# Designs tried in a protein design chat: VH-VL binders against Vacuolar sorting protein 39 (VPS39). Part 43

Target 1, 267 residues: Vacuolar sorting protein 39 (VPS39), of Arabidopsis thaliana (Mouse-ear cress) (q8l5y0r16to282)
Amino acid sequence: PARIDAVESYGSKLFAGCYDGSLRIYSPPESSASDPSELHQETYVLEKTVAGFSKKPIVAMEVLASRELLLSLSESIAFHGLPNLETVAVITKAKGANAYSWDDRRGFLCFSRQKRVCVFKHDGGGGFVEVRDYGVPDTVKSISWCGENICLGIKKEYVILNTANGTLSEVFPSGRVAPPLVISLPSGELILGKENIGVFVDQNGKLLQTERICWSEAPTSIVIQNPYAIALLPRRVEVRLLRSPYPLIQTIVLQNIRRLVKSNNAV
Below, E stands for the ipSAE of ESMFold2; O stands for the ipSAE of OpenDDE; V2 stands for 0.75 times the mean of E and O plus 0.25 times the DockQ between their complexes.

## First folded at step 19 (VH-VL; framework fv_benmelstobart)

Design t2 (from n3 with heavy chain S31D, light chain E55Q; at its last look DockQ between E and O 0.52; V2 from the best seeds 0.53)
Fold by OpenDDE, look of step 19:
Structure t2 (fold): chain C 267 residues (1-267), chain A 122 residues (1-122), chain B 107 residues (1-107)
Amino acid sequence: as target 1 above (267 residues)
Amino acid sequence: QITLKESGPTLVKPTQTLTLTCTVSGFSLSDYYVHWIRQPPGKALEWLGVIWSGGSTRYNAAFMSRLTITKDNSKNQVVLTMNNMDPVDTATYYCARDYYDWPGVYYYFDYWGQGTLVTVSS
Amino acid sequence: DIQMTQSPSSLSASVGDRVTITCKASQDIDNYVAWYQQKPGKAPKLLIYDASNLQTGVPDRFSGSGYGTDFTFTISSLQPEDIATYFCQQYDNLPLTFGQGTKLEIK
């Protein structure tokens, strides 16, 4: 069995990026694909395997529905047309990239490559134009758009990168148990991870409130599915309401969970 | 005024369980991390573990199998439990507050208890 | 675990002397180092944090420097009340670890 390192949803289909560089596409049974509002127990079946989709392991994928593109992170960052999966663009400068963030509203891609942050803009067609390239003092562990700025988790701290001039503003130190974790909210705000605590900040890195979302353990990832925040913990998934006081809604004990992916009304 | 104070038995027999209580005042345990640190006589400080404001814990791997830290925020108490004590565990045990600057947690200690000497002897 | 190798283990100096203690980390820990003073029979007292920041209320004769792996603690002019054992501590990663300590005496 192939090791799956990335998962994404496109319509009713599931995309699985594999360690061997293949992309596996799974489809639901025909009878259950008609009404997404209805809860069904579905057994997905392998529809197609695209061998050689990438030369390196696929680390992450993201469907850009508004543009009918699939973003893949592997050796570099590539864009593929949907549904045919032809390669539309490859960001050569993103070779070795370890993290990225897509701004769908503005059509901007930012990514980090060790101690560098680059910004590319989608030209509306099949191309991307480099617009920024900044050095940062430490290795980027997490990255996310925050308005026109970029929030970075750099080694053991959070900073805001001003995309206009490249200046860095310190937000606060990250924890020592888990790497920095930057989560974008639909509102434009961010949740920054501090051990088992999520801190809310605006696009400038300003603390929005003294309230915090408190997890049972330090999450490895968080998915926002309004009105819920869903955290992947070492041995379980924790669902909390994304409203003060952020109460625990549900704990799901699952074995061997490695990834959380947001889809339409599903995770 | 911020204070931490360790309390519990000062003499423990080998193989018995040590239970120490750290009583704090001047701050809330719901806001601060509290650490346990010990120091054998004439030796260096050794970090044992920490309990986070949210109740999560992290332990030094050297003690994980026999160390438990709990707290009661309403009582302003943090409790250390260490099983299977040995004479080598003879030390002054401290509870200490992690420096706090919201939302920062820094893992150095601005306030300490006075410490309590625990002797493990038959 | 990150080892903090502190030197010297003991030091004797005269009043007014400049005293220097060093701490070497087994890996790069940026500036995540604290220094403590521990007087006999007392708990450690925080003197320096983030390698070079003086804790509030601490005399300015105390200072710290360093970044990465090599750190230095300095007393610019030793005073009689400075008789104590001094410890470095890293807080880059868990478990938190301390140096072996430096026992400082006055001649």
Scores: ipSAE 0.466, ipTM 0.806, lowest interface PAE 1.4, mean pLDDT 92
Fold by ESMFold2, look of step 19:
Structure t2 (fold): chain C 267 residues (1-267), chain A 122 residues (1-122), chain B 107 residues (1-107)
Amino acid sequence: as target 1 above (267 residues)
Amino acid sequence: QITLKESGPTLVKPTQTLTLTCTVSGFSLSDYYVHWIRQPPGKALEWLGVIWSGGSTRYNAAFMSRLTITKDNSKNQVVLTMNNMDPVDTATYYCARDYYDWPGVYYYFDYWGQGTLVTVSS
Amino acid sequence: DIQMTQSPSSLSASVGDRVTITCKASQDIDNYVAWYQQKPGKAPKLLIYDASNLQTGVPDRFSGSGYGTDFTFTISSLQPEDIATYFCQQYDNLPLTFGQGTKLEIK
């Protein structure tokens, strides 16, 4: 059994990208869809393992539902047709990329590799065309679109890359312990991580509000599913409401989750 | 008015456990980081650790095996516990507030407690 | 761990003198340096942050400079109330570390 590094949902299914390069697909039990419960908790079972899905660990995945594609980051950035997972495109220039951001509205992809940020455009369903390539002063740790520009976490700082002229504008330093983490809101504004706190800024990196969202630990990842923010922490998942004062709705302890998965595997 | 105040024993015997309480006023522990720093007589300050606003902790590796920092936000208290005290642990112990204006934490200290001298001897 | 090597360990000067204290980091820490004043029997007081920025309420005779590994703290015109121990602190990485201090004496 391999360490799971990326998770994504598609319909009723759960995709798990593993460190060994396999993709595992989980689904709910056959008859559970019609049974309501007060606490919605279904035991997902392994439906399929796609061994050799990639040569390298699957670091990130994203379902592009409006385009019926799965984006995967491993050795490079690849696009796969859904539901059959056939490879549609591989971005060769993204070999060795460590982070990416997808703008679904415009069909733009940006990614970072070494000290470069590259932008590609989806050209109507069949291919991707390089648009721009920018130099940056160091390795990008986190990347996200902010409007037509790109917010970057570099070393221990946040900057905004102006895509029109390639200039970098400083926002503020990130944390000393946790690497920078840039999260887009559906509104186009951002949450920037600073240790365990999330700071809300507009698309220009300016203060949007004084209230912060505070997690118990520094998140590794945050998923926005309105009206909730879902944070992956080292030992747990926290779900908070995306309205001040951002109350904690649920905590899922990963140790308990691992025990549940082990029981299902024993059957 | 922002204050931090350390309280606890001033004399501890070798091998005993030290418990110090930092009582804060004028700010919320749910928003601010609080650190513990000590200063042996005539020597440099030593950072012991921090408790984050969310409750997680980071410790100096040199002390990590015997150091615990906890807090109670409702009581405005941050507690340092250090096991197996040794005469070399004789120092003035401070709690200090991390600077915390927008955008957030900086890891330098705008407010310190008065400090409490803890002597470790038989 | 990042070592902060501070020089000199002690220094005596006359009122009105220019005083300079240095800290050297064992690795590049950008400008993540703070300077503190600690008067006898008192807790430290923050004077300078980010290597060169003066904390609110601190007299403008105090200043700081540096980037990378070499940092300087200066009192442009020493006053009698400036007798204290001064020390630097890095905050680029944990554990936070401090210079050993410079004891400043008058005359």
Scores: ipSAE 0.593, ipTM 0.812, lowest interface PAE 2.0, mean pLDDT 85
ESMFold2 (binder alone), look of step 19: mean pLDDT 91; pTM 0.937

Design t3 (from n3 with light chain E55Q N93D; at its last look DockQ between E and O 0.01; V2 from the best seeds 0.00; counts 0 for: pae O 12.2 > 2, placed apart)
Fold by ESMFold2, look of step 19:
Structure t3 (fold): chain C 267 residues (1-267), chain A 122 residues (1-122), chain B 107 residues (1-107)
Amino acid sequence: as target 1 above (267 residues)
Amino acid sequence: QITLKESGPTLVKPTQTLTLTCTVSGFSLSSYYVHWIRQPPGKALEWLGVIWSGGSTRYNAAFMSRLTITKDNSKNQVVLTMNNMDPVDTATYYCARDYYDWPGVYYYFDYWGQGTLVTVSS
Amino acid sequence: DIQMTQSPSSLSASVGDRVTITCKASQDIDNYVAWYQQKPGKAPKLLIYDASNLQTGVPDRFSGSGYGTDFTFTISSLQPEDIATYFCQQYDDLPLTFGQGTKLEIK
C-alpha cells in the first residue's frame, strides 16, 4: 500500500520516502553460503520503518554527505542528522515549497513556493539563515542553481534569476506538452528540457553546444551520474551515455517508479 | 539543402487505408520533429500530428483513432497511415519540419514538402 | 482546442496599398503566433514567428504585432507578387490550429 515518492542512498542503505509520510530503510541482507552447491539470492531487506517521519508525503530527499545531513521535502524542507535521522532544522518559511536546489559547495539552499524564490545558507551548526527572497511572475515548476544565479522554469519558459539584484533574464520557451525541467551538470552548466530533448546551456542560459540529448519521450526527472544521464519517462527509465551522440545504454521498464534520486555511489 | 517530399497514392477509395511516405534530406530525423498537415481544397490547414525526434507521437484528437505516424531514421522516412478514408479526407497532404534554429522544438514550420493531393472518391 | 478566427476572409487592394489582416485567438496564447503566405498550388511559406519576428529572407514590407488574443499582420506597400492566401497559426498548445485564411487579390 505504501507508494514510494522519493529514494536516496546512504552508504549501503536505501531510504524510501513514502506517500503516507513514513521513511523505510533497506539494507543488504546478511547471508552466507553454508552449502556451496546452493545458490543464494541477495535482495535488500527492510531494516526499519520510521512511521510519522513527516506529516505529509515525502516528495524528495537528498543526502548531504559532506555535512552528514538528510534533506527532505514534504510539507516543508527539513534537515535530519545522519545516521540517526534526528531533525536538526526545519525551514518554516518553506511550508508549501514545491521545488528546491542545493548548492553543496557553497552551502546554499534555494526553494520555490507559490510566486516566491527564497535563498538560505547553512550556518554550519545545523541551522540555516535567510539570505534573500525574490518575487517571480508565476509558480516555479523547476529550479536549479547555475553558478551563483538560479535558473527557473515558469509556465512554459526558462529564465535566470540574478541573485544579486533579483532581475529575470529570458532564456527560451520550454515545450508545449511537458513542463519545464532544469538539470545541473557536474560542470555547473545546465540541461533544459523541451519535450523529449535536453538543450545544453551555460550558466547564463546561452548556447553551450548545438547538439542536444534526445530521449524517447519527455522525461519527468533526470539524474546525472557520470558518465550517465538517467531519465524517468512514462513507464520506463532510460540510461544514456553523457557523451555525444548520447547513445541509449539501457531501458528499464518499471510500473512503480515515480521519482529519480541521485546515488552518491561510484559511477 | 533541406528537403521533404511526400510520396504515395493520389487516389484511394472510401474505407481504404492511405499510406504516405515523407522522404527527408539535409537533416537527421533523430534530432528533429516532422509533422503531417493537410489542406482540404479551399479550406484551412489541419494539423494531423507530429513524430518527435525520439519516436514518440502526438496526434490531433480528431484523427487519433485512425492515424499512425512512424519513421525509419536510417531510411530518412516518416510514414503517415490513415485508416478508413472518406471523401471528406480529400486534401493536399504535407510533411513539414519543425523550425530548426537552436534550441529547436517550436511547433511552427520552416520547411515543407511540396504536398501531394489525395482524392478519396467512391 | 484553441480557435483562430481570421478576418477578413478575402480582400482586394491596389499595388502600394497598406493591407492589414487580423487573427483572434479563443484564449490567451501570449505571442505564440506564426503567419504564412501560400501561393496557389504551393506549400505555405513562413513569414512571421512569435507574432512580430520576421523570418530570414522575407521582405521588410511584411510585419506582425499582437500579444494575448489579438494579432495583426501588415503589408506596408502591396506588391504584385504578394497575391496569395495568408494564414495565422497558434503554437501555444496542441492541437496546432490555423486561421481559415485571407485571400489577397490585386484590384
Scores: ipSAE 0.677, ipTM 0.860, lowest interface PAE 1.4, mean pLDDT 87
Fold by OpenDDE, look of step 19:
Structure t3 (fold): chain C 267 residues (1-267), chain A 122 residues (1-122), chain B 107 residues (1-107)
Amino acid sequence: as target 1 above (267 residues)
Amino acid sequence: QITLKESGPTLVKPTQTLTLTCTVSGFSLSSYYVHWIRQPPGKALEWLGVIWSGGSTRYNAAFMSRLTITKDNSKNQVVLTMNNMDPVDTATYYCARDYYDWPGVYYYFDYWGQGTLVTVSS
Amino acid sequence: DIQMTQSPSSLSASVGDRVTITCKASQDIDNYVAWYQQKPGKAPKLLIYDASNLQTGVPDRFSGSGYGTDFTFTISSLQPEDIATYFCQQYDDLPLTFGQGTKLEIK
């Protein structure tokens, strides 16, 4: 079986991006597909395999439901129509990109390729227009929209990139235990990872509160499913309430977990 | 030190199968893409195919029907097999490492083997 | 397939001269071009990547430029050790393709 490196949900279906460049689509049993709000113990079945979906491994995907698009990160960043998966657009300049962030409200894409950050604007149709291209001091490890600006995790620090003029402002050091991690919140705030701690900042990189999320270990990823923050730790998933004092709600010990993906009332 | 080295027969008869081995050192095949490229004498370089770190392959369509690339990570070896060799396939065959920065794969080559000249002749 | 048309096929210049090699892509490939130096009996050596980035350890007399379809490789001051064949390569799409090469000699 092919290694799955990316997972996303579309309706009741699961999309699995594989290392071999294929996309596998899984569906729930027919009996459960009609009522997604009900809790079921069900086994998903492979519905379709799209071989050669990408020329390189699929490393990330994101469903843009409001636009009926699937964003894929592989050899480049591509957009595919849902549900038919026809290629609508390819961001050629994003070839070799290692991170991206989509602003669904404004229709903006930012991505990093090593020490470059590019911004593209969705034109409302199937096209994208490049609007910014900035160099940054180090390879970008994490990226997220932060209002009209972009928050970057660079090597061992967080910075805010002003998208209007390209200026960088330092936020704080990220620590040495884990790579920088930038998580966008629905409120417009960000959680920045520092060691095993999540710090809240606004779109300007200003610390918002004294309370912090304290994980048992440094998370590799965090998914926000309001009102919960779900963190992937090396050997388990930790669920915390996204409300002060951010108490631990649940610990789930799972083996070989590589990705967390949010869906409708599910992770 | 990073090294790649091609080995195998230097003479192949027409219609026979060529088997070349690329032995690598200084890096893990489980982490890097390895390409095969050939160069006929006095001519341009020609890309044959690539094997991904995970074992997946991509081939030049011109050779897909008769080319296979495999690897053994534990032996640090990548193997190229090409069937139905013809004198036109006479070339220096190279294995090369892809520049890699996860998750980015860039498909240009930072390290090359020394190459091995394979002559196809009756 | 993307064609890389390289020119000239051969070039003779004097030590200290400025040398320019061009490569034209059959379609827009942004800056996804690499340049290699191949000395006689040796494997190609990466000199330039992303059209204009100098590979680590490569002398700064080597440079590259271009974006889209037209790319240029330059040696600002030719040295005797620069005798080689030079190749451009695109990595915008598979199959990967190379230029025909430019054989550089010193007068």
Scores: ipSAE 0.019, ipTM 0.569, lowest interface PAE 6.4, mean pLDDT 90
ESMFold2 (binder alone), look of step 19: mean pLDDT 92; pTM 0.939
ESMFold2, look of step 21: ipSAE 0.610; ipTM 0.825
ESMFold2 (binder alone), look of step 21: mean pLDDT 91; pTM 0.936
OpenDDE, look of step 21: ipSAE 0.000; ipTM 0.499

Design t4 (from r5 with heavy chain S31D, light chain N53K; at its last look DockQ between E and O 0.85; V2 from the best seeds 0.00; counts 0 for: pae E 2.01 > 2)
Fold by OpenDDE, look of step 19:
Structure t4 (fold): chain C 267 residues (1-267), chain A 122 residues (1-122), chain B 107 residues (1-107)
Amino acid sequence: as target 1 above (267 residues)
Amino acid sequence: QITLKESGPTLVKPTQTLTLTCTVSGFSLSDYYVHWIRQPPGKALEWLGVIWTGGSTRYNAAFMSRLTITKDNSKNQVVLTMNNMDPVDTATYYCARDYYDWPGVEYYFDYWGQGTLVTVSS
Amino acid sequence: DIQMTQSPSSLSASVGDRVTITCKASQDIDNYVAWYQQKPGKAPKLLIYDASKLQTGVPDRFSGSGYGTDFTFTISSLQPEDIATYFCQQYDDLPLTFGQGTKLEIK
């Protein structure tokens, strides 16, 4: 069986990016596909395998529904038309990129490549235009849009990159065990991870409150499905209410979980 | 007033298990990480491990196979268990609170217990 | 593991003297260094954190400096009550590690 390194959802279908560069598409049973709002025990079936979708392992994917595009991170960042999956654009400068963030509202892509942060803008068609290229002091480990700025996890620090002038402002030091984790909230605010702690900051990196989310362990990823925050922990998923005092709602013990993906009221 | 206090046996035989309890006061274990550190007589300090607010732990790899740290927030207690004790494990054992500067963990220590000398001898 | 090489291992000085202790990290640890004072039979006391920040309540004769790999702890004017062993500590990465200590005595 192929190793799946990335997962994404498109409509009722599941996209699985594999280590061998293939893309596997899974479909629900017909009964479930007709009414996705119903809770069913579904057995997804492999519908299609696109071999050679990428030359390198697919490490991340994101469906841009508003634009009918699939973003893939592999050797570079590429955009594919949905549902046909034809390659529409490849960001050549993103070769070797290790992280990215898409701003769907504005149509901006930012990505990091070692100690560089680049910003591209979707031209409304099939192209992208470079608009910014900044150097940063250290390797970027995490990246996310925060308003018009970009929040970066650099080494053991969180910083805000001003996209207008390239200036960096320090937010606070990250933890020592877990890598930096930047999570965007629908409100435009961010949750920044520090070990098992989630800290809320605004678009300027200002701490918003004295309250924090306290997970059982350091999450590797967090998905926001209002009103819940869902964290992937080692060997389990933890669901907390995204409201003070952020109580634990549910723990789901799962084996071999590598990715959490948000899709149409599902995770 | 913030206090930490180690308690447990001061004498352990070789191969036996050491169990120490750190009782804290003046703060909540749900808010602070607590560390265990030991110091052999006349020697340097050695970090053993930490228990996080969420209950997860991180250990010094040198002790991971025989060290367990747990806590009960409601009792304000952190417990260290170390198996297969050896005379080389003779040391003063400290529990210490992680310095907390909002928003998070710093991994240096502002408050310490007085320490408890544990002698491993037959 | 990150090694903290502290020097000297022992030091004797007179009251009023300037005392300097150094700690060298085996790798770049930015400013993630703390300094402790430990008096006989007592637990360590935090004096300096983030390499140069003075802990609340600590006399200003104590100071720290350094960034990267080389760190310095200084007592500007040694007092009799400063007789103790001093330790540096890194908190850049786990496991946390300490220097070997410097035993400070008064002549």
Scores: ipSAE 0.843, ipTM 0.924, lowest interface PAE 0.5, mean pLDDT 94
Fold by ESMFold2, look of step 19:
Structure t4 (fold): chain C 267 residues (1-267), chain A 122 residues (1-122), chain B 107 residues (1-107)
Amino acid sequence: as target 1 above (267 residues)
Amino acid sequence: QITLKESGPTLVKPTQTLTLTCTVSGFSLSDYYVHWIRQPPGKALEWLGVIWTGGSTRYNAAFMSRLTITKDNSKNQVVLTMNNMDPVDTATYYCARDYYDWPGVEYYFDYWGQGTLVTVSS
Amino acid sequence: DIQMTQSPSSLSASVGDRVTITCKASQDIDNYVAWYQQKPGKAPKLLIYDASKLQTGVPDRFSGSGYGTDFTFTISSLQPEDIATYFCQQYDDLPLTFGQGTKLEIK
């Protein structure tokens, strides 16, 4: 059985991106299907395997439902049509990219590769055009759109890249132990990680509020599903309300699981 | 007023376990990291470890096998436990508050306890 | 571990003198250096953080500078109450480490 490194959902189906470059598709049992709005209590069954979906391991995927596209990150960034999975575009310049952020409203993609940040725009016809390319002082550890600008975690700092003129504005240092982690909120504001503490800033990197969200350990990733923040920690998942004082709602202990990525019901 | 105070035994025998309690006042352990640092007589300070606001810990590798730091936020207490004490562990033990400026933790110390001398001998 | 090598180990100076103490890190630590004053029998007191910023309530005769590996602590005009041991601390990476200290005496 192939190692699974990326998971996404589309409709009632689950997509699993594998280390061998295959894409596996799982669906609920049709003859006994329950209401898809329920929690995922049912056993999903393998519907098909797309062998050779990618030549390299699939390390990340994102369903862009409003555009009927699947974004995949492997050797490069590629876009595939849904539901047929035909390759629509490959961003050749993103070969070797280590992080990306997609702005669905504008159709903008940014990614980091080595000491560069590149911006591409979806032209609406399945193609992408390079818009901007910026040099940055070090390898980008975390990247996210913040309004029309881009927030970057570089080395042990947070900065905001002004996309109009390419200047970097300092925000504050990240943690000494944990790498920087930039998380966008639906409102366009950000949560910036500093060890186990999540700091809320506006889209300009200015302190939004005095209260912090505090996890038991430094998260490796955080998913926002209003009104909840869901943090992946080394040995558990913590769910907290995104409302002061950010109470802990649930803890899920993880054992013998390679990766846990949660998604809401889609479509 | 912000205070930290170490309490516990001042004399332990070799191989025994040391337990020290840091009682804090004027700030919440849910908001600040607390560290333990020791100073052997006439020697430089040695960082032992830290407990984060969420309860996770980081220890100096030199002491990691013998060291446990815990806390109880409701009692305003941070506890250092150090197993298998040896005469070389004779030192003044301090707890200290991590400096907290916006946006967060900085890993240097704005308030220290008065310290407690612990002697390890037969 | 990051070593902090401090010089000199002891220093004697007169009231009004400029005093300079240096601290060298074994690797680049940007500006992540703090300086402390420790009087006999007392806990350390924070004077300077981020290599050059004064802690609240610290007289401006104390200053610090440096970036990377070489750091300097200066007392611009020594006062009688400045008799103490001074030491640096790095906080770029764990474990946190301290300089050996400089014992300052007034003639």
Scores: ipSAE 0.574, ipTM 0.799, lowest interface PAE 2.0, mean pLDDT 85
ESMFold2 (binder alone), look of step 19: mean pLDDT 91; pTM 0.928

